# VH-VL binders against q0atu2: the designs that were tried, part 367

Target 1, 119 residues: q0atu2
Amino acid sequence: MLDKKARIRTSREYRNVFEKGKRLSGRFLIIYYVENALDNNRFGFITNKKIGMAVIRNRIKRQLRAIVREYQGQVKNKHDIVLVARAGIGKSSFEGMEKDYIAIMKKAGLFARNANKID
Key: E = the ipSAE of ESMFold2; O = the ipSAE of OpenDDE; V2 = 0.75 times the mean of E and O plus 0.25 times the DockQ between their complexes.

## First folded at step 17 (VH-VL)

Design uj68 (framework fv_recibokibart; at its last look DockQ between E and O 0.88; V2 from the best seeds 0.81)
Fold by OpenDDE, look of step 18:
Structure uj68 (fold): chain C 119 residues (1-119), chain A 121 residues (1-121), chain B 108 residues (1-108)
Amino acid sequence: as target 1 above (119 residues)
Amino acid sequence: QVQLVQSGAEVKKPGASVKVSCKASGYTFTGYYMHWAKQAPGQGLEWIGEINPKSGGDNYNDKFQGRVTMTRDTSISTAYMELSRLRSDDTAVYYCARDKFYWEELYFDYWGQGTLVTVSS
Amino acid sequence: QIVLTQSPGTLSLSPGERATLSCRASQSVESEYLHWYQQKPGQAPRLWIYGASSRATGIPDRFSGSGSGTDFTLTISRLEPEDFATYYCQQYGDTPLTFGQGTKLEIK
């Protein structure tokens, strides 16, 4: 699990990212991101019923948290980042999900080009 | 009534820059993303990029990266698209179009009337 | 990027006939992210069908959208004179956003 301080938790925090940040649409994820004034990055996760049943949504959220946790040390500092799961993500493998995350983060300039995996 | 009104036609020489405006009315300007698209004469549509009018955050098509700059003036609900280092194949009608702010419905429901930009020596 | 290929390039029909327009994606696109626009000469595009099968506000019932995966279709059950225009499909499934090259529906 992500550290408590590494999580976006409040509606106000989420709204701040959506309104003051940028967005970028990938195949399975839309990321909203904005620079923060902290010494750490914070991540938020959004799933909706279009993805599937609650069991599927929970699985996807768990998988996304795992991916973010694995690569959090490679993300540029001082950012709030919200991951929105898109339709079709439930049909993707974990590797496909991970690949999309890496690709979109690189596109956003939030991920170093020397990331462990190549998109 | 939602309206997007764009600036008038432009004639530029190669190497010059052009800045097209898109004034929004009938809705909260900062509540929707603004997109820009290119349509060459007799051709289809090409996505240029998007901007968050509230924050100024932008994303561009790699094809235009380095030559396009999207900005906005919230005080007058106006978005701008500037294209530099113009060349002949930049001759096209350029459209602004609004997009839903959130991810639930992502499509262009309203468009500007278009701005013709002609690049010729 | 996702390439959308529309067919046919030009469709010549008469009023009252049925029109079928195809949009094929180079990779799978979720229905929620496939849209259609109508454009007439000298005018801006107009949203026509969103989410593959939902008619935009004010769009007549004779228009319908269907499809999934890589194959999508716009159907006009009985053509009216005002329906003759160019139709574009567009995907919002991945960046960069892309459009099909369009199908021109013209009067025979």
Scores: ipSAE 0.791, ipTM 0.929, lowest interface PAE 0.8, mean pLDDT 94
Fold by ESMFold2, look of step 18:
Structure uj68 (fold): chain C 119 residues (1-119), chain A 121 residues (1-121), chain B 108 residues (1-108)
Amino acid sequence: as target 1 above (119 residues)
Amino acid sequence: QVQLVQSGAEVKKPGASVKVSCKASGYTFTGYYMHWAKQAPGQGLEWIGEINPKSGGDNYNDKFQGRVTMTRDTSISTAYMELSRLRSDDTAVYYCARDKFYWEELYFDYWGQGTLVTVSS
Amino acid sequence: QIVLTQSPGTLSLSPGERATLSCRASQSVESEYLHWYQQKPGQAPRLWIYGASSRATGIPDRFSGSGSGTDFTLTISRLEPEDFATYYCQQYGDTPLTFGQGTKLEIK
């Protein structure tokens, strides 16, 4: 589970990322991101009802949180980042989601270290 | 009614820069992302990048990174695309197009009329 | 990046005939992110079909889209004179966004 300080919690905080930031689309994810005024990163997670039933959406959020936790030490600091699940993510493996996350975070310039691409 | 009206045709020499404008009307300019695309003569379309007109946050196709800059002026609902160090293969029609701000139903529903940029010696 | 390959490059038909335009993706694209645009000479592209199969507002029902994964099709059941144009498929499934090279539908 991500530290409470590393979570985007309120509707206002989410809206700030959407309105003040920028975005990139990947195969399974869209990220919206913006610099924050904190000393840490924060992450938010969104699934649409088009993804599937609530049980499926909750499983996907849990998997995405695990991926974010695994790579959080490589993320450039002082960013709010919202991960939005796209259609088709429910058919992806955990490894597929992980590869997509790495690729999109690298495209966004959000990894502070050179992470190897997963093909 | 939604309209995107672009600046007129440009003729430039190699090495120069061009700045194309796209004036929006009939909708809330800061409520939609703006994109730019290139169409070389007799060729298909190539995506250049996008800008969040509210924040100015942008992302570019790697092929154009380093030579393209997207900006906007929210007071006149106008987006800009500047391409520097022009070369002959930059000769093309450049289009602006909008899509929704959020992640659902992302497609280009309205396009500008296009701006022909000709790069010649 | 995802490469979209359209076939045929040029399709020569007469009004009243059925047209079938193909778009093949180098990687799977969810249908929701596959779109079609029509472009006539000297004009901007116009959204035609979105999400592989949904017609944009005002598009006649003789146009239908289908497909999934890597293979997508635009079908025109009975060609009208105004349908002769170039059609592009476009994917919003991954960045960079990409277009197919187009299929020019021209009058025989």
Scores: ipSAE 0.791, ipTM 0.908, lowest interface PAE 1.0, mean pLDDT 92
Fold by ESMFold2-Fast, scan of step 17:
Structure uj68 (fold): chain C 119 residues (1-119), chain A 121 residues (1-121), chain B 108 residues (1-108)
Amino acid sequence: as target 1 above (119 residues)
Amino acid sequence: QVQLVQSGAEVKKPGASVKVSCKASGYTFTGYYMHWAKQAPGQGLEWIGEINPKSGGDNYNDKFQGRVTMTRDTSISTAYMELSRLRSDDTAVYYCARDKFYWEELYFDYWGQGTLVTVSS
Amino acid sequence: QIVLTQSPGTLSLSPGERATLSCRASQSVESEYLHWYQQKPGQAPRLWIYGASSRATGIPDRFSGSGSGTDFTLTISRLEPEDFATYYCQQYGDTPLTFGQGTKLEIK
């Protein structure tokens, strides 16, 4: 589970990421991201009704939190990142979600030691 | 009525830079992402990148990374795309197009009329 | 990156005939993220079909889109003179966003 301080909690905090940040679309995830003024990274998770019923959306959220937790040591510090699940995520495997997360974080230049070029 | 109006045609020498503008009207400029696309003569479309007009946050197709810069001026609802170190294969019509700010129903519903950039020696 | 291959490159038909335009993706694309644009010479592209099958505002019902996975189709049931144009498919299913090379529909 992600520590409480590593979670984006309020609608205002989510809106801040969308409005002040930028985005990048992956196969199963879209990320919105921005640098923060804190000592740590914070993550938010969004699953909409196009993903499926509540039980499916809750499963996807749990799996995404597990993936984020597994790779949190590789993420460049001081970022707020919101992961938005895309419609196709309901058909993917855990491994597929994990692969897409790694790919989009690298494309965004957010992985510390395997950072891609970003603008 | 939603309109995206682009700057006029440009002729540049190899090695120069060009800055194309796209002026938005008829909607809240900061409520939509702006994208740019390239179309070489007689060829198909190629995506260049996108910008969040509210923040200026931008992401590019790796093919153009390092030579392209997107900016905006919210006071005049105008987006810009600057392409540097021009080569002959940069000769193309460049289009701006708007897209939803949030993740639902992402597509290009309105396009600018295009700006022809000719790179010739 | 996801490569979109359109076929045929040029389709020569007469008004009144049926047109079938193909778009094949190198990787699976969710139908919600596959779009079609129409472009006439000297004009900007115009959104025609979004989400594989939804007609954009003002698009006649003789146009229909279908498909899923890697294979998508745009069908025009009975060609009108104004339908002769180039059609591009586009995916928004992964970055970088990509377009097919286009199918030019021309009068025979």
Scores: ipSAE 0.867, ipTM 0.929, lowest interface PAE 0.6, mean pLDDT 92
ESMFold2 (binder alone), look of step 18: mean pLDDT 93; pTM 0.944

Design uj7 (framework fv_recibokibart; at its last look DockQ between E and O 0.81; V2 from the best seeds 0.00; counts 0 for: pae O 4.3 > 2)
Fold by OpenDDE, look of step 18:
Structure uj7 (fold): chain C 119 residues (1-119), chain A 121 residues (1-121), chain B 108 residues (1-108)
Amino acid sequence: as target 1 above (119 residues)
Amino acid sequence: QVQLVQSGAEVKKPGASVKVSCKASGYTFTGYYMHWAKQAPGQGLEWIGEINPKSGGDNYNQKFQGRVTMTRDTSISTAYMELSRLRSDDTAVYYCARDKFYWYELYFDYWGQGTLVTVSS
Amino acid sequence: QIVLTQSPGTLSLSPGERATLSCRASQSVESEYLHWYQQKPGQAPRLWIYGASSRATGIPDRFSGSGSGTDFTLTISRLEPEDFATYYCQQYGDTPLTFGQGTKLEIK
């Protein structure tokens, strides 16, 4: 699981990302990201009823957290990043979700130059 | 009523820069992303990029990356798109368009009237 | 990127006839993120159908949108003179955002 220090948890923190950050839309995800003044990255996750039932939404969150955790060491530091799940994500595979995350993070320029586990 | 009013037609030489403005009214300017699109003569539409008027954050189509700069002046609810190193194939009508929703529902509900930019020697 | 291919390129019909416009995506697009715009010569595009099947404000009920996955359709049940224009489909499923090349609906 992600360390609590690596999580966006408060409404204020989320609002800051939405208001001051950049947005980039992928197939299954929308990412909002902004630089922070910390020595670590923080991630937030948002799902809504468009995704599906609560069980589905929770599954999606778990999957997104797993993806983020796997690649967090390759993400440029000092960023707050909020992942918003899009409606179609409920029907996507984990691999499709992962691919979308990688693609959108690359487009955002958030992966470190030495990222070796991504194409 | 929501309105997007763009600046007038421009004639530029190759290598020059052009800056098109889009003045918004009838809504909270900083509450909606602003997009820009290109339409070459007799052709379809091409997405250039978007800007968050509140933060100034932007995302560009990689095709225009390095030549396009989107900015805004919140005091006058105006968005700008600057295109540099102009070439003949940049000749087109450029549109600003408002993104309907900030977060989830994503489409262009209002458009500017367009700005013709002609690049010729 | 997602490529949207519209067909036909040009559709010549008379007022009163039924028009069917197709938009095919190179990969699946959620219906919520497939939209249609109308454009007349010398004018800006105007939102026409959003979310594949929802009419924008002020759009007559003779217009309808349908489809899912990779195949979407805009239908005009009975053409009116003011309906002759170019129609573009657009996807907001992935960046970069992309448009179809358009279908020009002209008077026969």
Scores: ipSAE 0.048, ipTM 0.752, lowest interface PAE 4.3, mean pLDDT 91
Fold by ESMFold2-Fast, scan of step 17:
Structure uj7 (fold): chain C 119 residues (1-119), chain A 121 residues (1-121), chain B 108 residues (1-108)
Amino acid sequence: as target 1 above (119 residues)
Amino acid sequence: QVQLVQSGAEVKKPGASVKVSCKASGYTFTGYYMHWAKQAPGQGLEWIGEINPKSGGDNYNQKFQGRVTMTRDTSISTAYMELSRLRSDDTAVYYCARDKFYWYELYFDYWGQGTLVTVSS
Amino acid sequence: QIVLTQSPGTLSLSPGERATLSCRASQSVESEYLHWYQQKPGQAPRLWIYGASSRATGIPDRFSGSGSGTDFTLTISRLEPEDFATYYCQQYGDTPLTFGQGTKLEIK
């Protein structure tokens, strides 16, 4: 589970990331991201009906939070990042989602060089 | 009537820089991402990158990273692509294209007419 | 990067005939992220089919798109003179975005 402090919670905070940030598309995820004025990173998660039934969407959200938590020590500090699940993610393995997350974060320049996993 | 109107043809020497413009009209400029693509003479299309016109946040194809800079001016609804350290293989038509801001149904529904950039000594 | 391979490179047909254009991806692409563009000489590309099978606004019903996974097809049931152009497939299923090399549809 991610700390409350590390979560994007309000629609206003999500809108800020979309409007002030930039994006990058991966196989199973699109990220929208922006540098923040806080002392920590914050993450948001979006799934919708095109991914599948509620049971699948809830599973995907739990798995994405677990992946983000595992790699949070590698993420450059002071960023708000929203992960949007794409079509096909429901057919992916946990390892597939993890691989895509790592690839996108590296392409975005958000992974610090030589950082270790926190979890 | 959505339109993307690009600047005119440019002839540059190797090592120079070129800045191509794309003026948007007929829609809310900051409501859509803008992309750029390259098409060498007689060849297919190659994606260069994208910019959020609202923030200026940009991401590039690694092949062009370090030589391309995308910017915009919201006061005149214009996006720019600057390509530096020009080589002969940069000779191409460059296109801007509009894309949805949010994550579903991402595609290029409107394109600029293209700008021919010729790099020769 | 996902490589898109189109076949044939050139397709020579007459008006009235059926055209079938192929686009094969090096890895699976969700149909929602596979698009087709038409380009005529001296013109910009134009969105033709999006999400593998949806016709863009104003595109005649003789055009249809299909496919999933790694294999996608654009079909023109009965060619008209204005249909002779180059068609490009494009994937938006991973960064960098990529296009196929194009299939040039020419008059026989």
Scores: ipSAE 0.870, ipTM 0.932, lowest interface PAE 0.6, mean pLDDT 92
Fold by ESMFold2, look of step 18:
Structure uj7 (fold): chain C 119 residues (1-119), chain A 121 residues (1-121), chain B 108 residues (1-108)
Amino acid sequence: as target 1 above (119 residues)
Amino acid sequence: QVQLVQSGAEVKKPGASVKVSCKASGYTFTGYYMHWAKQAPGQGLEWIGEINPKSGGDNYNQKFQGRVTMTRDTSISTAYMELSRLRSDDTAVYYCARDKFYWYELYFDYWGQGTLVTVSS
Amino acid sequence: QIVLTQSPGTLSLSPGERATLSCRASQSVESEYLHWYQQKPGQAPRLWIYGASSRATGIPDRFSGSGSGTDFTLTISRLEPEDFATYYCQQYGDTPLTFGQGTKLEIK
């Protein structure tokens, strides 16, 4: 659901985020993030085999992409951001993932200054 | 053998700053995050923050935001934590500890020996 | 933030006895992100149990960890003199990282 420009694609791009960036842990997600030299944001998504079978992992990736797209307008530009699914995410609802994403992005300072909390 | 060796004890006055060092050996310094924790006398542990030693990227516990700065010098495999505007309740032992870069097996497997910082008038 | 409450604060026992140390979280923590450290006076903490139940390298089998959700336990089946120390639980499930206040296991 994200535009081609907004995707982290290669192993080198992912490694750059891990090695050059910083991270924050949430309940269901860890984000790794770094400033990029572009005029836009890029997002990457990782699910581990411990999360579940391929069908479940693909569902979680689709849900995370939907969440990212929904809030993309609030994200400060010029960042590469990798969302990593943590153990326990398969037990979470879409709304639980969404709340966790909002919380961790606020903690990272990646949302606009006056972004409101989600109820 | 992995080792984290910290600088010696310091005595400071209120309002001053202190910079504690943590020298790593026995592993690739830039391959692990470095964390700092505080332990006031007779008290438990409190996480201060972490630094990515490869990039210098950091995140701090909000409680310490604005007073703490974490840096490193990769040429000598050394991490630093500087705490400014010292108060009497900053008297504590400060520890460095490492964990992995990636999202699995995140725990502090090695710790420095601690640095006592005493803040007194 | 996630508050970890350990109980009891102090546990006085003799060698040979069984010890049970509790760690309660204010919010659910996935087991793989709940860890235990041992600390003796004048020493740095040492990783003891990770992921709620896995012993760190060199930790004797008399130590076992268990629990999930909000309730976690460290059990020592038969205390030896070297086991008297303070034990801290720690969570890596959410930022900021937090520790329990510790349980001091002391010789009676």
Scores: ipSAE 0.585, ipTM 0.876, lowest interface PAE 2.3, mean pLDDT 91
ESMFold2 (binder alone), look of step 18: mean pLDDT 94; pTM 0.951

Design uj8 (framework fv_recibokibart)
Fold by ESMFold2-Fast, scan of step 17:
Parts: structure tokens; C-alpha cells; sequence
Structure uj8 (fold): chain C 119 residues (1-119), chain A 121 residues (1-121), chain B 108 residues (1-108)
């Protein structure tokens, strides 16, 4: 379960990320992200009907929250990040979603590209 | 009418920088992301990166990371792409193209006319 | 990165003939994120087909797109003189966004 303080909750907060941030497209996810003025990261999750029925969308949101929670320690602090599920994610495995999340976060510069660069 | 009008052709020496402009009209400039693409003479297209005109937030193809900078000026609805430390293989036509702000139906519906940048001694 | 391979590189045909242009992706791409652009010499690319099968505004119905997974096709049912151009497929299914190398449609 992702802590309440680490979740983007309101429409205004989501709009802030889209309008003030930037984005990056991955295979199963698009992320919109911006630095925040808080002490922590916050994550938002968006699914749409192109993904499938409510049961599939709810499974995807649950799995994405689990992935985000697992990799929280690798994410650069003080960011609001919205994950938008793309068409095709409903056919992916959990491992496939996880690999795409890691890949897009690294491409966005939100993860360390190479652990060996940390002194 | 939606238009993207780019600056004129440039001739630069190796090691110099070039800054290409793309002036938008006929739509809300801050409602669409702006992308840039490269096309070397007689070759295909290569994506360089994108910028959010509202915030200035930018992301680049790793191949160009460290040499390219995208900016914008909302007061004149103009996007810019600056490419530094120019090499002979940077000789190309550079295009701007707009893309929808939100995640549904992402494609380049309007393109600038292109700017030829020639890098020669 | 997803590599898009277009075939043939050059297709020589006469007006009135059917043209079939192929785009093959190195990894599966959702149809919604596969697009086609037409480019004539000295001009900017123009959006032609988006989401594998939807014609852009003003594009004649002799053009159709199809495909899914790794295999996509652009078909022109009966070539007109103005259709001779280079066609590029593009994927928006992963960053970096990539284009195929193009298929040049030329008069035989």
C-alpha cells in the first residue's frame, strides 16, 4: 500500500503536474512529473477506458502502486509524478510493467542511470 | 489557420552553436507540446525531443542529450532549439512539430517548413 | 529503442496501380501509437494516417492503414500522380520516438 502522504489526490494537484511539469512516454506508461515544495515524493495514477473494463483498470492501479512502493528509495526526492497507463498495459505481465517503470524513470532522470556512478 | 514558421537557413563552422526558432500561430501555443526532429540530406527522420510550452519542461533523446537545449517564449508564441558543439553530421533540415498536451491521440498533426543547418569549415 | 524497418526502400509503380508499403517493428507496438507521414521533396512531413488505420483530415479514402503487433501496412488502392512521395512510419509507443527509414514511391 502506498502511504497517503505519497499520493496525489485532488484534480487541482493532478492539473498542477500536467501544466507545470514535463512528460515522457514509455511502452506501457506515460509519466508527467514536476518538482514539488514538499519533503517527499507524491504519485498519481490514471487509467482510461482504452485499457479495459473496471476490473482490469483496478488491477493495473493496484499493481502500479505496488511497483512504485517497491522502488520509492530510488526516486529523486521532492517530485510529483503522475503515471498514465497506456493501451496495451492490460495485456502486460507484472514484470513487464515493472521493467517499463524502471526504464522510463531512468530515461526521465528520476532514477540513477547507473548505480556505479554513486560515490 | 494553424501555422508553424521556422527561421531561415544557417551555415555554421564545426564547434559553433545554432539556435533555430519555430513561431506558432492560429492556436493556443501553451495547449500543445512542441517536438523537434532532424533529417540529414537524403535520409529519414530522427526525433530530438519535446518541450512543454507552459512550463518550459523539456525531455530529449539520449543521442542529443548534453548538446541540445529546447526553450520557448510564450509572449511571442515561439519555440527554440539550440544545438551546440556542431559536427559535420549535424548538417540536416530541422523540423518543429506540435503534439497534443494530454496522453490520448499523440501524433504530429502540424509541422514547420524546416530549417536547413549546414556545418562546414 | 524500437527500430522500424520499412520495405521496400523504393517502390516503382505506375499511376492506377495498387501500392502496399510495409513497416515492421523490432518490438510490439500498440496500433494506437503507429502513424504514417507523407513527405514530398523540399517539403515538411505531413500526417497521413494515425493510430495505424485512421486517415488524417483531407486524406483521400484510397489510402488505408492496417496492422497490429509488429506488422503494419499502408495501402494505396489506385495510385494518383500526387501520391508519389516518401512515406515514413513512426512509433509513439516508447521513448525515444522513432521513424522508419522511409519507402520512396516513384514513377516506373
Amino acid sequence: as target 1 above (119 residues)
Amino acid sequence: QVQLVQSGAEVKKPGASVKVSCKASGYTFTGYYMHWAKQAPGQGLEWIGEINPKSGGDNYNQKFQGRVTMTRDTSISTAYMELSRLRSDDTAVYYCARDKFYWLELYFDYWGQGTLVTVSS
Amino acid sequence: QIVLTQSPGTLSLSPGERATLSCRASQSVESEYLHWYQQKPGQAPRLWIYGASSRATGIPDRFSGSGSGTDFTLTISRLEPEDFATYYCQQYGDTPLTFGQGTKLEIK
Scores: ipSAE 0.821, ipTM 0.913, lowest interface PAE 0.8, mean pLDDT 92

